VHH binders against p53848r504to814. Designs and how they scored, part 3

Target 1, 311 residues: p53848r504to814
Amino acid sequence: TYIMAIFNATPDSFSDGGEHFADIESQLNDIIKLCKDALYLHESVIIDVGGCSTRPNSIQASEEEEIRRSIPLIKAIRESTELPQDKVILSIDTYRSNVAKEAIKVGVDIINDISGGLFDSNMFAVIAENPEICYILSHTRGDISTMNRLAHYENFALGDSIQQEFVHNTDIQQLDDLKDKTVLIRNVGQEIGERYIKAIDNGVKRWQILIDPGLGFAKTWKQNLQIIRHIPILKNYSFTMNSNNSQVYVNLRNMPVLLGPSRKKFIGHITKDVDAKQRDFATGAVVASCIGFGSDMVRVHDVKNCSKSIK

## First folded at step 6 (VHH)

Design d1
Fold by OpenDDE, fold request of step 14:
Structure d1 (fold): chain B 311 residues (1-311), chain A 120 residues (1-120)
Amino acid sequence: as target 1 above (311 residues)
Amino acid sequence: EVQLVESGGGLVQPGGSLRLSCAASGFTFSDYDMYWVRQAPGKGLEWVSEIYPSGGSTKYPDSVKGRFTISRDNAKNTLYLQMNSLRPEDTAVYYCVKDLTYLGSSFDPRGQGTLVTVSS
C-alpha cells in the first residue's frame, strides 16, 4: 500500500486551517519532515501538493494564484538535496490542465484530478502527451458548488445504454437482490468508466490511470462508508453499453484504487467531531479499513500515525 | 514483441461448430486477461468473451452466452474459443486480444484475425 501525504499550499485549507501556507523555505522544511515520518516505515512516499482548495462549496483560487502557490514549491522539492529523491514521488492536486502542464515541467509524477476530467476538457490531452505521468481519475458529479446536491444514485448511471454488468465475476442481469444492494458502487463504476473511455479516446494509456471513487464528493456520509466496503466490487466491475450504434465493454479490473478518507466530514458525522483535526484517530481506523477492503493507495494528512495504520 | 496468431476459422453451416485457437508469444501469457472480439462485415467490433489468467472466471455477452466457451492453456500459451450452434449473425473476423483496454481500441494487441463464415 502506498501512502500519499497531503500538503495544502493554500491559506484556506479545509483540513488544517492553512497551517502549511508559508514561504517556500518553510514549506519545504515541513515537507522534509513529512517525508521523514513516512519513510520511517515505508520505502517510498507520495507528496500531493495542492494550491487550490477543492472542498465542496469552497471559493476557487484563480489559475494564476494556484500556479504561484504550487509550482515553485514543487520545483523546490524536486531540486532539494535534503530529500531522497528516489523515494519521493510528487503529485499535484489540480483539475486544471495548465497547472498540470506547469507541474510536469518541474518534475511532478502524478496528476491528482478530483474532477475526472470534467472541469477541464484539455486535461486528458495533457496526460496523453506525457506517457510517463500517472493520472488519478476521481469520481464526482456537478461542480464544486453543486456536487453535494447530486448524491442520488439510480439503477443505471448511464441510463438505458447499459446492457450487462458483472459483479464478483458474475453477470448480475437476473440477480435483482444483488443489483439493489450494489446500486451506488455500480453507478460510481459506470461513471468512472465513462470518464475512462474519454481519457483513452484522447490518447491516455490504461496503465497511466488510477481510480478514486471520490469520498466526500457527491456522496452522503452513509454512501462514503458503503463505497469503502464495496471497493472489492469496484476493483472487479465491468459492463457493456451501447454507444453511437456500437458496443462498448469496460473492465475496471486490476486498476489501482486510491481512497482519501482523511479528516472527512463523514468521519466527523460519526464521531461528532466538528474540528477536522480531531478526526485523526478515527481516520486511522478508517484507513485500516480502506486497506482491508483493497485500497492500493491512501491519501492522508497525519502521515506519522496513518503510516502505523498501514503497517 | 507481443504476437497473437488466430486460427481455426472457416465455412460452416448454421447449427455447426468451430473451435478457434490463438497462439500467444512475446509476453507472460499466464499473467493476462485474454479476450475474443469479432467484427462482422459492415459492423463495428463486438466483444465476444473474456477469461482471467487462472482460467477460473469467464464472461460472455448475451449474444453468445450458452453457445460459446472460452478457455486457455497457459502451459501452451494458447487461447481457445469453442463455438457451438453457430448462426449466420456469427459471421465475422475473430480476433484474440490481450488485456482489452476497451472495445474498439486500436492500441490493444491483436492478430490478423480468423474469418468465420456461417452460411447455408
Scores: ipSAE 0.785, ipTM 0.901, lowest interface PAE 0.7, mean pLDDT 92
Fold by ESMFold2, look of step 16:
Structure d1 (fold): chain B 311 residues (1-311), chain A 120 residues (1-120)
Amino acid sequence: as target 1 above (311 residues)
Amino acid sequence: EVQLVESGGGLVQPGGSLRLSCAASGFTFSDYDMYWVRQAPGKGLEWVSEIYPSGGSTKYPDSVKGRFTISRDNAKNTLYLQMNSLRPEDTAVYYCVKDLTYLGSSFDPRGQGTLVTVSS
């Protein structure tokens, strides 16, 4: 399992307690320490830099401000002689195609897009022009200000009936008994698959894409728990769509999955009445559960503490 | 180098049966999902069947369910498709495929395929 460490370059950094801020040199020093801690325990580390908050209802930095916060930092990380560049993978958390394009110019490896291309119709073109770039296609509904009102998932949003497995590579064949319990994860899988089709049809290569069910985006805290428990179902979801004398088939089994359980509201419901740093320990327990249910990559705020819980 | 070699196609009358084979090499066959897809004359590719690595789980579209059976022999690195009650609309070139995530406008099958013709 890969570890993706969150680094917020935004004033909207609630879970960091305000410890990540200010000038590039200070932020680079923090990243060097973070990488060093992670590489003591892992062969590589992914750093996910965010210059614009994507938390529900957050105030969105302008595109120009997002560039100003994030691009010089990515460039500094990539140019540092204090980092083993072959072991440090850089991701930018952005839904804006122009920000992605600038990040690619300065050496980013991954574009982490919470909207799955919904917020910026030019995103897929940028990814397709750069076949070496990995793209995280994530699930949400609506936009940052409306997504939490769109957490109602109904059975009629599902594609053609397809037999599901409970876990990847098992002999379990019959999932119909669980249809009511799996409506949420199958809806999420269907909507991800539809966005995947759009990405492919716009020239993105299938090997560029990882999928993310988007914990905390258009989901209640109870739904986040259901998604985590049902990751094996997501990883085995497939469907067919019919379109103008054509058939399209999508199979999520062959796509790597990212989970980002470090959502403050989500963890707050589980750990009621504890401060944000004590929630880091609870986040580690949730991260370990995500790995146990089969995520290929987890996105966390506290790499050192969460790495210990993965043992 | 991954190789998939389809065989077993031919001319058959409606209501007849055929068994297709796919010899796989260049990868650990038992670790991967395997698929049959087909392309009718002048049409796009269509998904026909899926089988999981263990062989314990199979999936079919409604158009072939109950008539076609996918199977695998992991010891022989071979994938099979038993086709019964064949209809003229089953006429197509059949391909075996490894690791299918997407079948649509941007997919190229790897093998030459095997032609199945269902005609009186």
Scores: ipSAE 0.250, ipTM 0.707, lowest interface PAE 3.9, mean pLDDT 78
Fold by OpenDDE, look of step 18:
Structure d1 (fold): chain B 311 residues (1-311), chain A 120 residues (1-120)
Amino acid sequence: as target 1 above (311 residues)
Amino acid sequence: EVQLVESGGGLVQPGGSLRLSCAASGFTFSDYDMYWVRQAPGKGLEWVSEIYPSGGSTKYPDSVKGRFTISRDNAKNTLYLQMNSLRPEDTAVYYCVKDLTYLGSSFDPRGQGTLVTVSS
């Protein structure tokens, strides 16, 4: 299991030249500490740098601001002699293709896109042009401001385009009990699958893609829990659809899965913790659950404690 | 709000031609690939054509390949479908869409579409 450390680049990094450098140094020191904490127990660590908040209803920074916040920091991390570079994997949290391009130039390894390519139609092309880059294809609906209102899931995300569905290589029609209980995860799988096919069609390779069911994005707190429990189903989900020159078979089997439950509102809803920082302990428990249900990667704020939970 | 308004449908004889148009608004049209889909009476949705943002790449299913041509004018935010050698089997409501993901779901973004009837 891989640990992905969340690092949000703060707006303070945008001050004039001298202050900018000082801020980068400070951020780099924080990252060094995070890496140290993670690498104490793990062979590698993923650092996910974000220059723009992507949480629901968040104000979106401009592309320019996002670049200014994230790219110099990524460059500094990759060039740092204080880090074991062979053990540090760099990720950028962005849905913007231009930001992705700039990040790739300075040594990012992973593009973490919460939109699954929906927010920027050029994203897949950028990924396709860089076969060494990994792409996290996340599930969401709507946009940053509307997604939380779009938590209505139906049997078929693609409607009549869906012909057959399989779980564990068994037709879902033969699984009566499972069929009705897995509408959500199958719906998520279908939408992920559609984006997957779009990515492939644009030249992205299967080996570049990780999937994220998008905890907290267009999901209720109950749905988030259900998704976690149904990760084994997602990892064994396939379907056929008629939306190409021929029938297309989409297979999500054996694709790596990322879950990011860290400090999410659904945890707060359960524990009655209003402050996100108070949710770290419960997050650890949820992380353990995510791993138990087959998550290959977990995205977290509290690297030190969650690292222990993973082990 | 995303708006897609189809036009150009009508009654045509077999072997005839029609040109459909789709006026797009509410998003950066030139950044997105666009699609035509159709729904025949009593049948499901069928993908008909795809065009990339630049217009340099187009795709068709075998059912319409060689007969239909998708094009776009990004300056006018307009998508087109030239339909030649029309057949009765092409009778359907045709829709312009920017994504296929939510078709047939509660989030289906399709507009009214335009009816194409091919009949002798």
Scores: ipSAE 0.007, ipTM 0.315, lowest interface PAE 9.7, mean pLDDT 90
Fold by ESMFold2, last read:
Structure d1 (fold): chain B 311 residues (1-311), chain A 120 residues (1-120)
Amino acid sequence: as target 1 above (311 residues)
Amino acid sequence: EVQLVESGGGLVQPGGSLRLSCAASGFTFSDYDMYWVRQAPGKGLEWVSEIYPSGGSTKYPDSVKGRFTISRDNAKNTLYLQMNSLRPEDTAVYYCVKDLTYLGSSFDPRGQGTLVTVSS
């Protein structure tokens, strides 16, 4: 399992505009520290830089501000001689194609898009033009302001257009036996599959894509737990759809999966904690569970603590 | 260079049987899921079967379930499709495919396929 370390380049990081270079220098030093902690225990580390909050119901920075917060930092990280560049993988947390384009110019490796292309219709074209770039295709519904009102998974959003479903893992019970308990993960799989179809049709290559069921995006805390337990289903899920003059078949089997359980509100529910630091301890236990159910990558805030929980 | 060469097609009467073969080269055959897809005259591509790398698990759409059997011989780098109780609707060019994640408007099979014609 790989570890993706979160680094937020938010307004708190840029609040003193007259000290822009000092802020980048401080941020870079923090990232060097994160990398040293991670590389003490691991062969490589992924740093996920975010310049615009995507938390449900948050207010988003303008595209210009997101670029100002994130692109100079990514460039500084990539140009640093204090980092083993062959061991540091850079990700940008953005749903905006123009931000992704600028990040690619300065050496980012991964575009982490919580919207799976829903928020920016040009995103897939940008990814397709850059076949060396990894793209995280994540599940959500609606937009950032509406997504939490759309966590209703008792019906399939794609409805009758889905003709057949399959689970290709022989260790999993038949879908019929688990039908009501798996409606959530099957919904997520179908909706990811629809976005995957659009990505491939726009020229994105299969090897560029990593999928993310989107913990905390259009999901309740109980739904997040169901998703974690049902990762084996998602990793072995396929389905068919009817279309004009042809069948569409999507197979998620063996696609790499990212989970981001760190500091999500649902951990507070299960631990009855309100303190984000104590949620990091509980997050380590949840991260170990994600790995046990087959997550290929986990996204965390506290790399050192979570790394110890893995061991 | 990945090569997939299909064979074993031909003319058969309804209710008959055929066994298709696919010779694979240019990749480590035993590492990949393998698939059969087909294209009927004037129609789009249709997924027909899947087999795990080990050969231990297979899947089929309802249209062929119980009549078709996919198998593989990893020592010979060969994929097979046993087709029984053939119907006129099974008339198509059949292709073998490596590691299928998407079948739709943008799919481009690598081989020439093998034609199966079911008619009286």
Scores: ipSAE 0.224, ipTM 0.671, lowest interface PAE 4.8, mean pLDDT 79

Design d1
Fold by OpenDDE, fold request of step 14:
Structure d1 (fold): chain B 311 residues (1-311), chain A 120 residues (1-120)
Amino acid sequence: as target 1 above (311 residues)
Amino acid sequence: EVQLVESGGGLVQPGGSLRLSCAASGFTFSDYDMYWVRQAPGKGLEWVSEIYPSGGSTKYPDSVKGRFTISRDNAKNTLYLQMNSLRPEDTAVYYCVKDLTYLGSSFDPRGQGTLVTVSS
């Protein structure tokens, strides 16, 4: 299991005084600490740098601002002699293709896109042009402002085009007891599959793609829990559909899965913790569950404690 | 280089049987999911069967379920398709595919195919 450390390059980390270098150094020191904490127990660590908040209903920074916040830092990380570079994997949390391009130039290894390509039509092309890059294809609906209102999942996410579905290597129609209970994860799988097809059609390779079911994105707190429990289903989910007088078959088998439960509202809902930072303990428990249900990678804020939960 | 060579096709009467084979080389056969797909005249590609590396798990579309059986011999690097109770609508060129990306993709390695004709 891989640990992905969240690092938000936010204005709070930038001093208004134009001391960009000082800010970068400070951030770098924090990252060095994160790496140290992670590598104490793990062979490698992923640092996921974000220059723009992607939380539901968050104000979106401009592309320029996002670049300013993230790219110099990524460059600094990659060039740092204080880090064991062979053990540090760099990721950028962005849905913008231009930001992705800039990040790739300075040594990022992973593009973490919460939109699954929905927010920028050029993202897949950028990924396709860089075969050495991994792409996290996340599930979401709508946009940053509308996604939380789109948490209604029907039996067929892709409508009547769906022909057959396979869960646990069995046609779902033969599993009446599971059919209704797995509507959510199957819909998520179908929609991920649709984005997957588009990615592939744009030249992205299957081995470049990781899947994120998108905890907290167009999901209720109950749905997030359900998704976690149904990761084994997602990892073995396949379906056929008719498209343009042709058959499409998609199998998500053996695709690595990322979960990012860290400090999410659904945890707060359960524990009654209003402050996200207070959710670290419970996050640890959820992380353990994520791993238990087959997550290949977990994205977390509290690297020190979550690294223990993973082990 | 990945090579897949299909064989075993031919003319058969309705209700008849055929066994197709696919000889694989250029990759570690035992590590990959294998597929059969077919293309009927004037139609697009259709998924026919899937088998996991161990051979313990197989999947079929409703169109061939109960009639076709996919199997593999990893020691021989060979994929098989036993086709029973053949129907005219089964007439197609059959291809074996390594690790199908998704059906409809032009990127999946496949062989030259073998023609199966079901006719009275």
Scores: ipSAE 0.795, ipTM 0.905, lowest interface PAE 0.7, mean pLDDT 93
Fold by OpenDDE, look of step 8:
Structure d1 (fold): chain B 311 residues (1-311), chain A 120 residues (1-120)
Amino acid sequence: as target 1 above (311 residues)
Amino acid sequence: EVQLVESGGGLVQPGGSLRLSCAASGFTFSDYDMYWVRQAPGKGLEWVSEIYPSGGSTKYPDSVKGRFTISRDNAKNTLYLQMNSLRPEDTAVYYCVKDLTYLGSSFDPRGQGTLVTVSS
């Protein structure tokens, strides 16, 4: 299991290069500490740098601001002699293709896109042009302002374009019996699959792609829990789509799965913790659950404690 | 407020041609893949064409390949479907859509569509 550490890049000052540098240095020191904590228990650590909040209904920073916040820091991390570079994997949390492009130039390894390519039509092209880069294809619906209203999966079932679906190594009768209970994860799988095919069609290679079912994105708190429990289905999910004359087979089997439950609202809903920082303990438990259900990677804020949960 | 308004449908004889248009508004048209889908009477939705944002890539099912041509004018926020060599089995309501994901769901963004009838 890989651990992905969340790092939100928020500079304290924008006044001049000197102040910016000071901010970078401070952030780098924090990242060094984070890496030390992670590498105490893990062979490698993923640092996911975000320059723009992607929370539902959040105000989005400009592309320029996002670049300013994230790219110099990523460069600093990659050039740091205080870090074991062979053990540090860099990720950028961005849905913007230009940001991704700039991040790649300075040594990022992973593009973590919450939109699965929906928010920027050029994202897949950027990924395709860089075959060494990994791309996290996340599930979402709508956009930052509308996604929370789109958590209706019960009426989505098999779309008209879906011809047949399969869960590898699962009894068909059992699957039928659970059909109503697994509508959510199957829908998520189908929609991920559709984006996957789009990525492939744009030249992205299968080996570049990790999938994220998108906890907290167009999901209710109950649905997030269901998704976690049904990760085995997602990891073994395939389907055929399109009409009689153009059928496409989509296979998600054996694709790495990332889950990011850290400090999410659904945890707060359960524990009644309003403050996200108060959710770290419960997050540890959820992380353990995610791994138990087959997550290959977990994205967390509290690396130190979650590392213990992983072990 | 996304709006997609199809036009150009009508009655045509087998072997005839029609050109459909779709006027798009309420979103950045040039950033989205666009699709034509159709629904024949008593049948489900069928994908009939796809075009990438730049217009440089198009896709068709075998059922219409070689006969239909999708194109777009991003400056005019308009999608087109040139239909040649029409067949009775092409009879359907045709819709333009910016995403296939929500088709058939409660969030189906399809407009009224335009009816194409191919009959002798």
Scores: ipSAE 0.006, ipTM 0.257, lowest interface PAE 11.4, mean pLDDT 88
Fold by ESMFold2, look of step 6:
Structure d1 (fold): chain B 311 residues (1-311), chain A 120 residues (1-120)
Amino acid sequence: as target 1 above (311 residues)
Amino acid sequence: EVQLVESGGGLVQPGGSLRLSCAASGFTFSDYDMYWVRQAPGKGLEWVSEIYPSGGSTKYPDSVKGRFTISRDNAKNTLYLQMNSLRPEDTAVYYCVKDLTYLGSSFDPRGQGTLVTVSS
């Protein structure tokens, strides 16, 4: 299982010139420490840099602000002689194709897009033009301001163009027996698959894509728990559809899966009635559960404490 | 070099049967999911069956379920498709495929395929 460490780039505390560069140097020093701590325990580490909050209802930095916060930092990390560059994988958390393009120029490895291409129709073209880049295709509904009003998964119906769905680790009788319990994960699987079709049809290669069901994006905290429990269903989900008088078949089996269980709001709900001394343990148990249900990568805020829990 | 060689196609009357074979080489056949897809004249590719490495689990779209049976012989590195109760709509070039994760406009079959024509 890979560990993706979250690094939120902070706004500059301006005075003229030198303090902007000192903020980057402080951030770089923090990242060097984070990487060395992670590499003590792991063969490699993925650092996910974000210059714009993607939490529901958060204020969105402008594209120019996002670039200014994130791109110089990525460049500094890649140019550092204090890091084993072959063991440090860089990801940028962005839904903007122009930010992704700039990050690629300075040596990012992964584009982590919480919108799965929904927020920027040019994203897939950027990824397709750069076949060495990995793309995390994540599920949400709506936009940052509306997504939590769209967390209604209680009714399942195949989309108009979809002919049939399958779960490869379960025969058709098990799917029928579990129908009411699996409505959420099957809705997510269908919607991820539809976005995956768009990515492939725009030239993105299957080996570039890692999927993410989007914990906390258009999902309640209880729905996050259902998704974690049902990762095996997502990892074995497929369907057929008719498109332009031909069949399309999408098979999510063998696609790597990322889960991001460490969002503060989600963790806060899970640990609300747990005393402070037990909260770190409970947080680690959630991460371990993600791994136990089959996540190939986990995105976390605290690599050292989560790594201790995982052991 | 992965090689997949399809055979067993031909002309058959409606209601008839055919058995397709796919000889596999260049990889450890028993480790992989295998698939049949088909392409009718002037149409796009269509997925028609899937079989797990052990042979223990199979899947079919409703268009062929109950009429087609996929099987494999891992000792002979061979994939099969038994097609019964054939209809004119089954007329297509049939391909065997390794590692199918997507079938759509960007898919390009590796083998030559085998032509099945269902006509009176």
Scores: ipSAE 0.147, ipTM 0.639, lowest interface PAE 5.6, mean pLDDT 80
Fold by OpenDDE, last read:
Structure d1 (fold): chain B 311 residues (1-311), chain A 120 residues (1-120)
Amino acid sequence: as target 1 above (311 residues)
Amino acid sequence: EVQLVESGGGLVQPGGSLRLSCAASGFTFSDYDMYWVRQAPGKGLEWVSEIYPSGGSTKYPDSVKGRFTISRDNAKNTLYLQMNSLRPEDTAVYYCVKDLTYLGSSFDPRGQGTLVTVSS
């Protein structure tokens, strides 16, 4: 299991209220510490740098500001002699293709896109042009301001075009008890599949793609928990659909899965922790569950403690 | 270079049987999911079958389920498709595919195909 450390290079990023927002030198020192903490138990660490908050309903920084916040830092990380570079994988949390381009130039390895290409139509082209880059294709609906209202999932995300679905290597129609219970994860799988197809059609290679079911994005707290439990289904989910008088078959098998439950509201809902910082302990438990259900990678704030949960 | 060579096609009467083979080379055959797809005249590609590397898991669409059987011999780097109870609608060129990206993708390695014609 890979650990992805969240580093927010923004005044109001995610759950830490801008705790890590500082000058490059200070930020780099923090990252060095994060790496040290992670590498104490892990062979490698992913540092996910974000220059723009992507929380639902968050104010979005301009592209220029995002670049200003993230790119110099990424460059500094990659050039740092104080880091074991062979053990540090760099990721940028961005849905903007231009930001991705700039990040790639300075040595990022992963583009973490919460939008799955929805927010920038040029993202897939950028990824396609850089075959060495990994792309995290996340599930979401709508945009930053509307996604929270789009948590209704139907039996077929892609409508009547869906012909067959396979869960646990079995046609879902043969699994009467499981069919209704898996509507959400199948729906998520279908929509991921749709984005996947578009990515591929734009030249992205399958081996570049990791999938993220998008905990906290267009999902209720209950749905997030359900998704975590159904990761095994997602990891072996396939479906057939009709498209333009042709058949499409998509199989998500063997695609790595990322989950990012860290400090999210659904945890707070359960533990009654209003303050995100107070959710670290519970996050550790959830992380353990994520791994137990087959997550290949976990994205977390508290690297030190979550590393223990992972082990 | 990935090479896939399909064989075993031919003309058969309805209700007949054929066994297709696919010889694979240029990659570690035993590590990959393998697929059969087909294309009927004037139609798009259709998924026919899937098999996991170990051979223990297989999938079929409803159109061929119960009639077709996919199998593999990893020692021989060969994929098979046993087709029984053939129907006219099974008439198509059949292709072997390595690790299908998605059906219809131009990036999926496949061979020249083998023609199966089912006609009375």
Scores: ipSAE 0.815, ipTM 0.913, lowest interface PAE 0.6, mean pLDDT 93

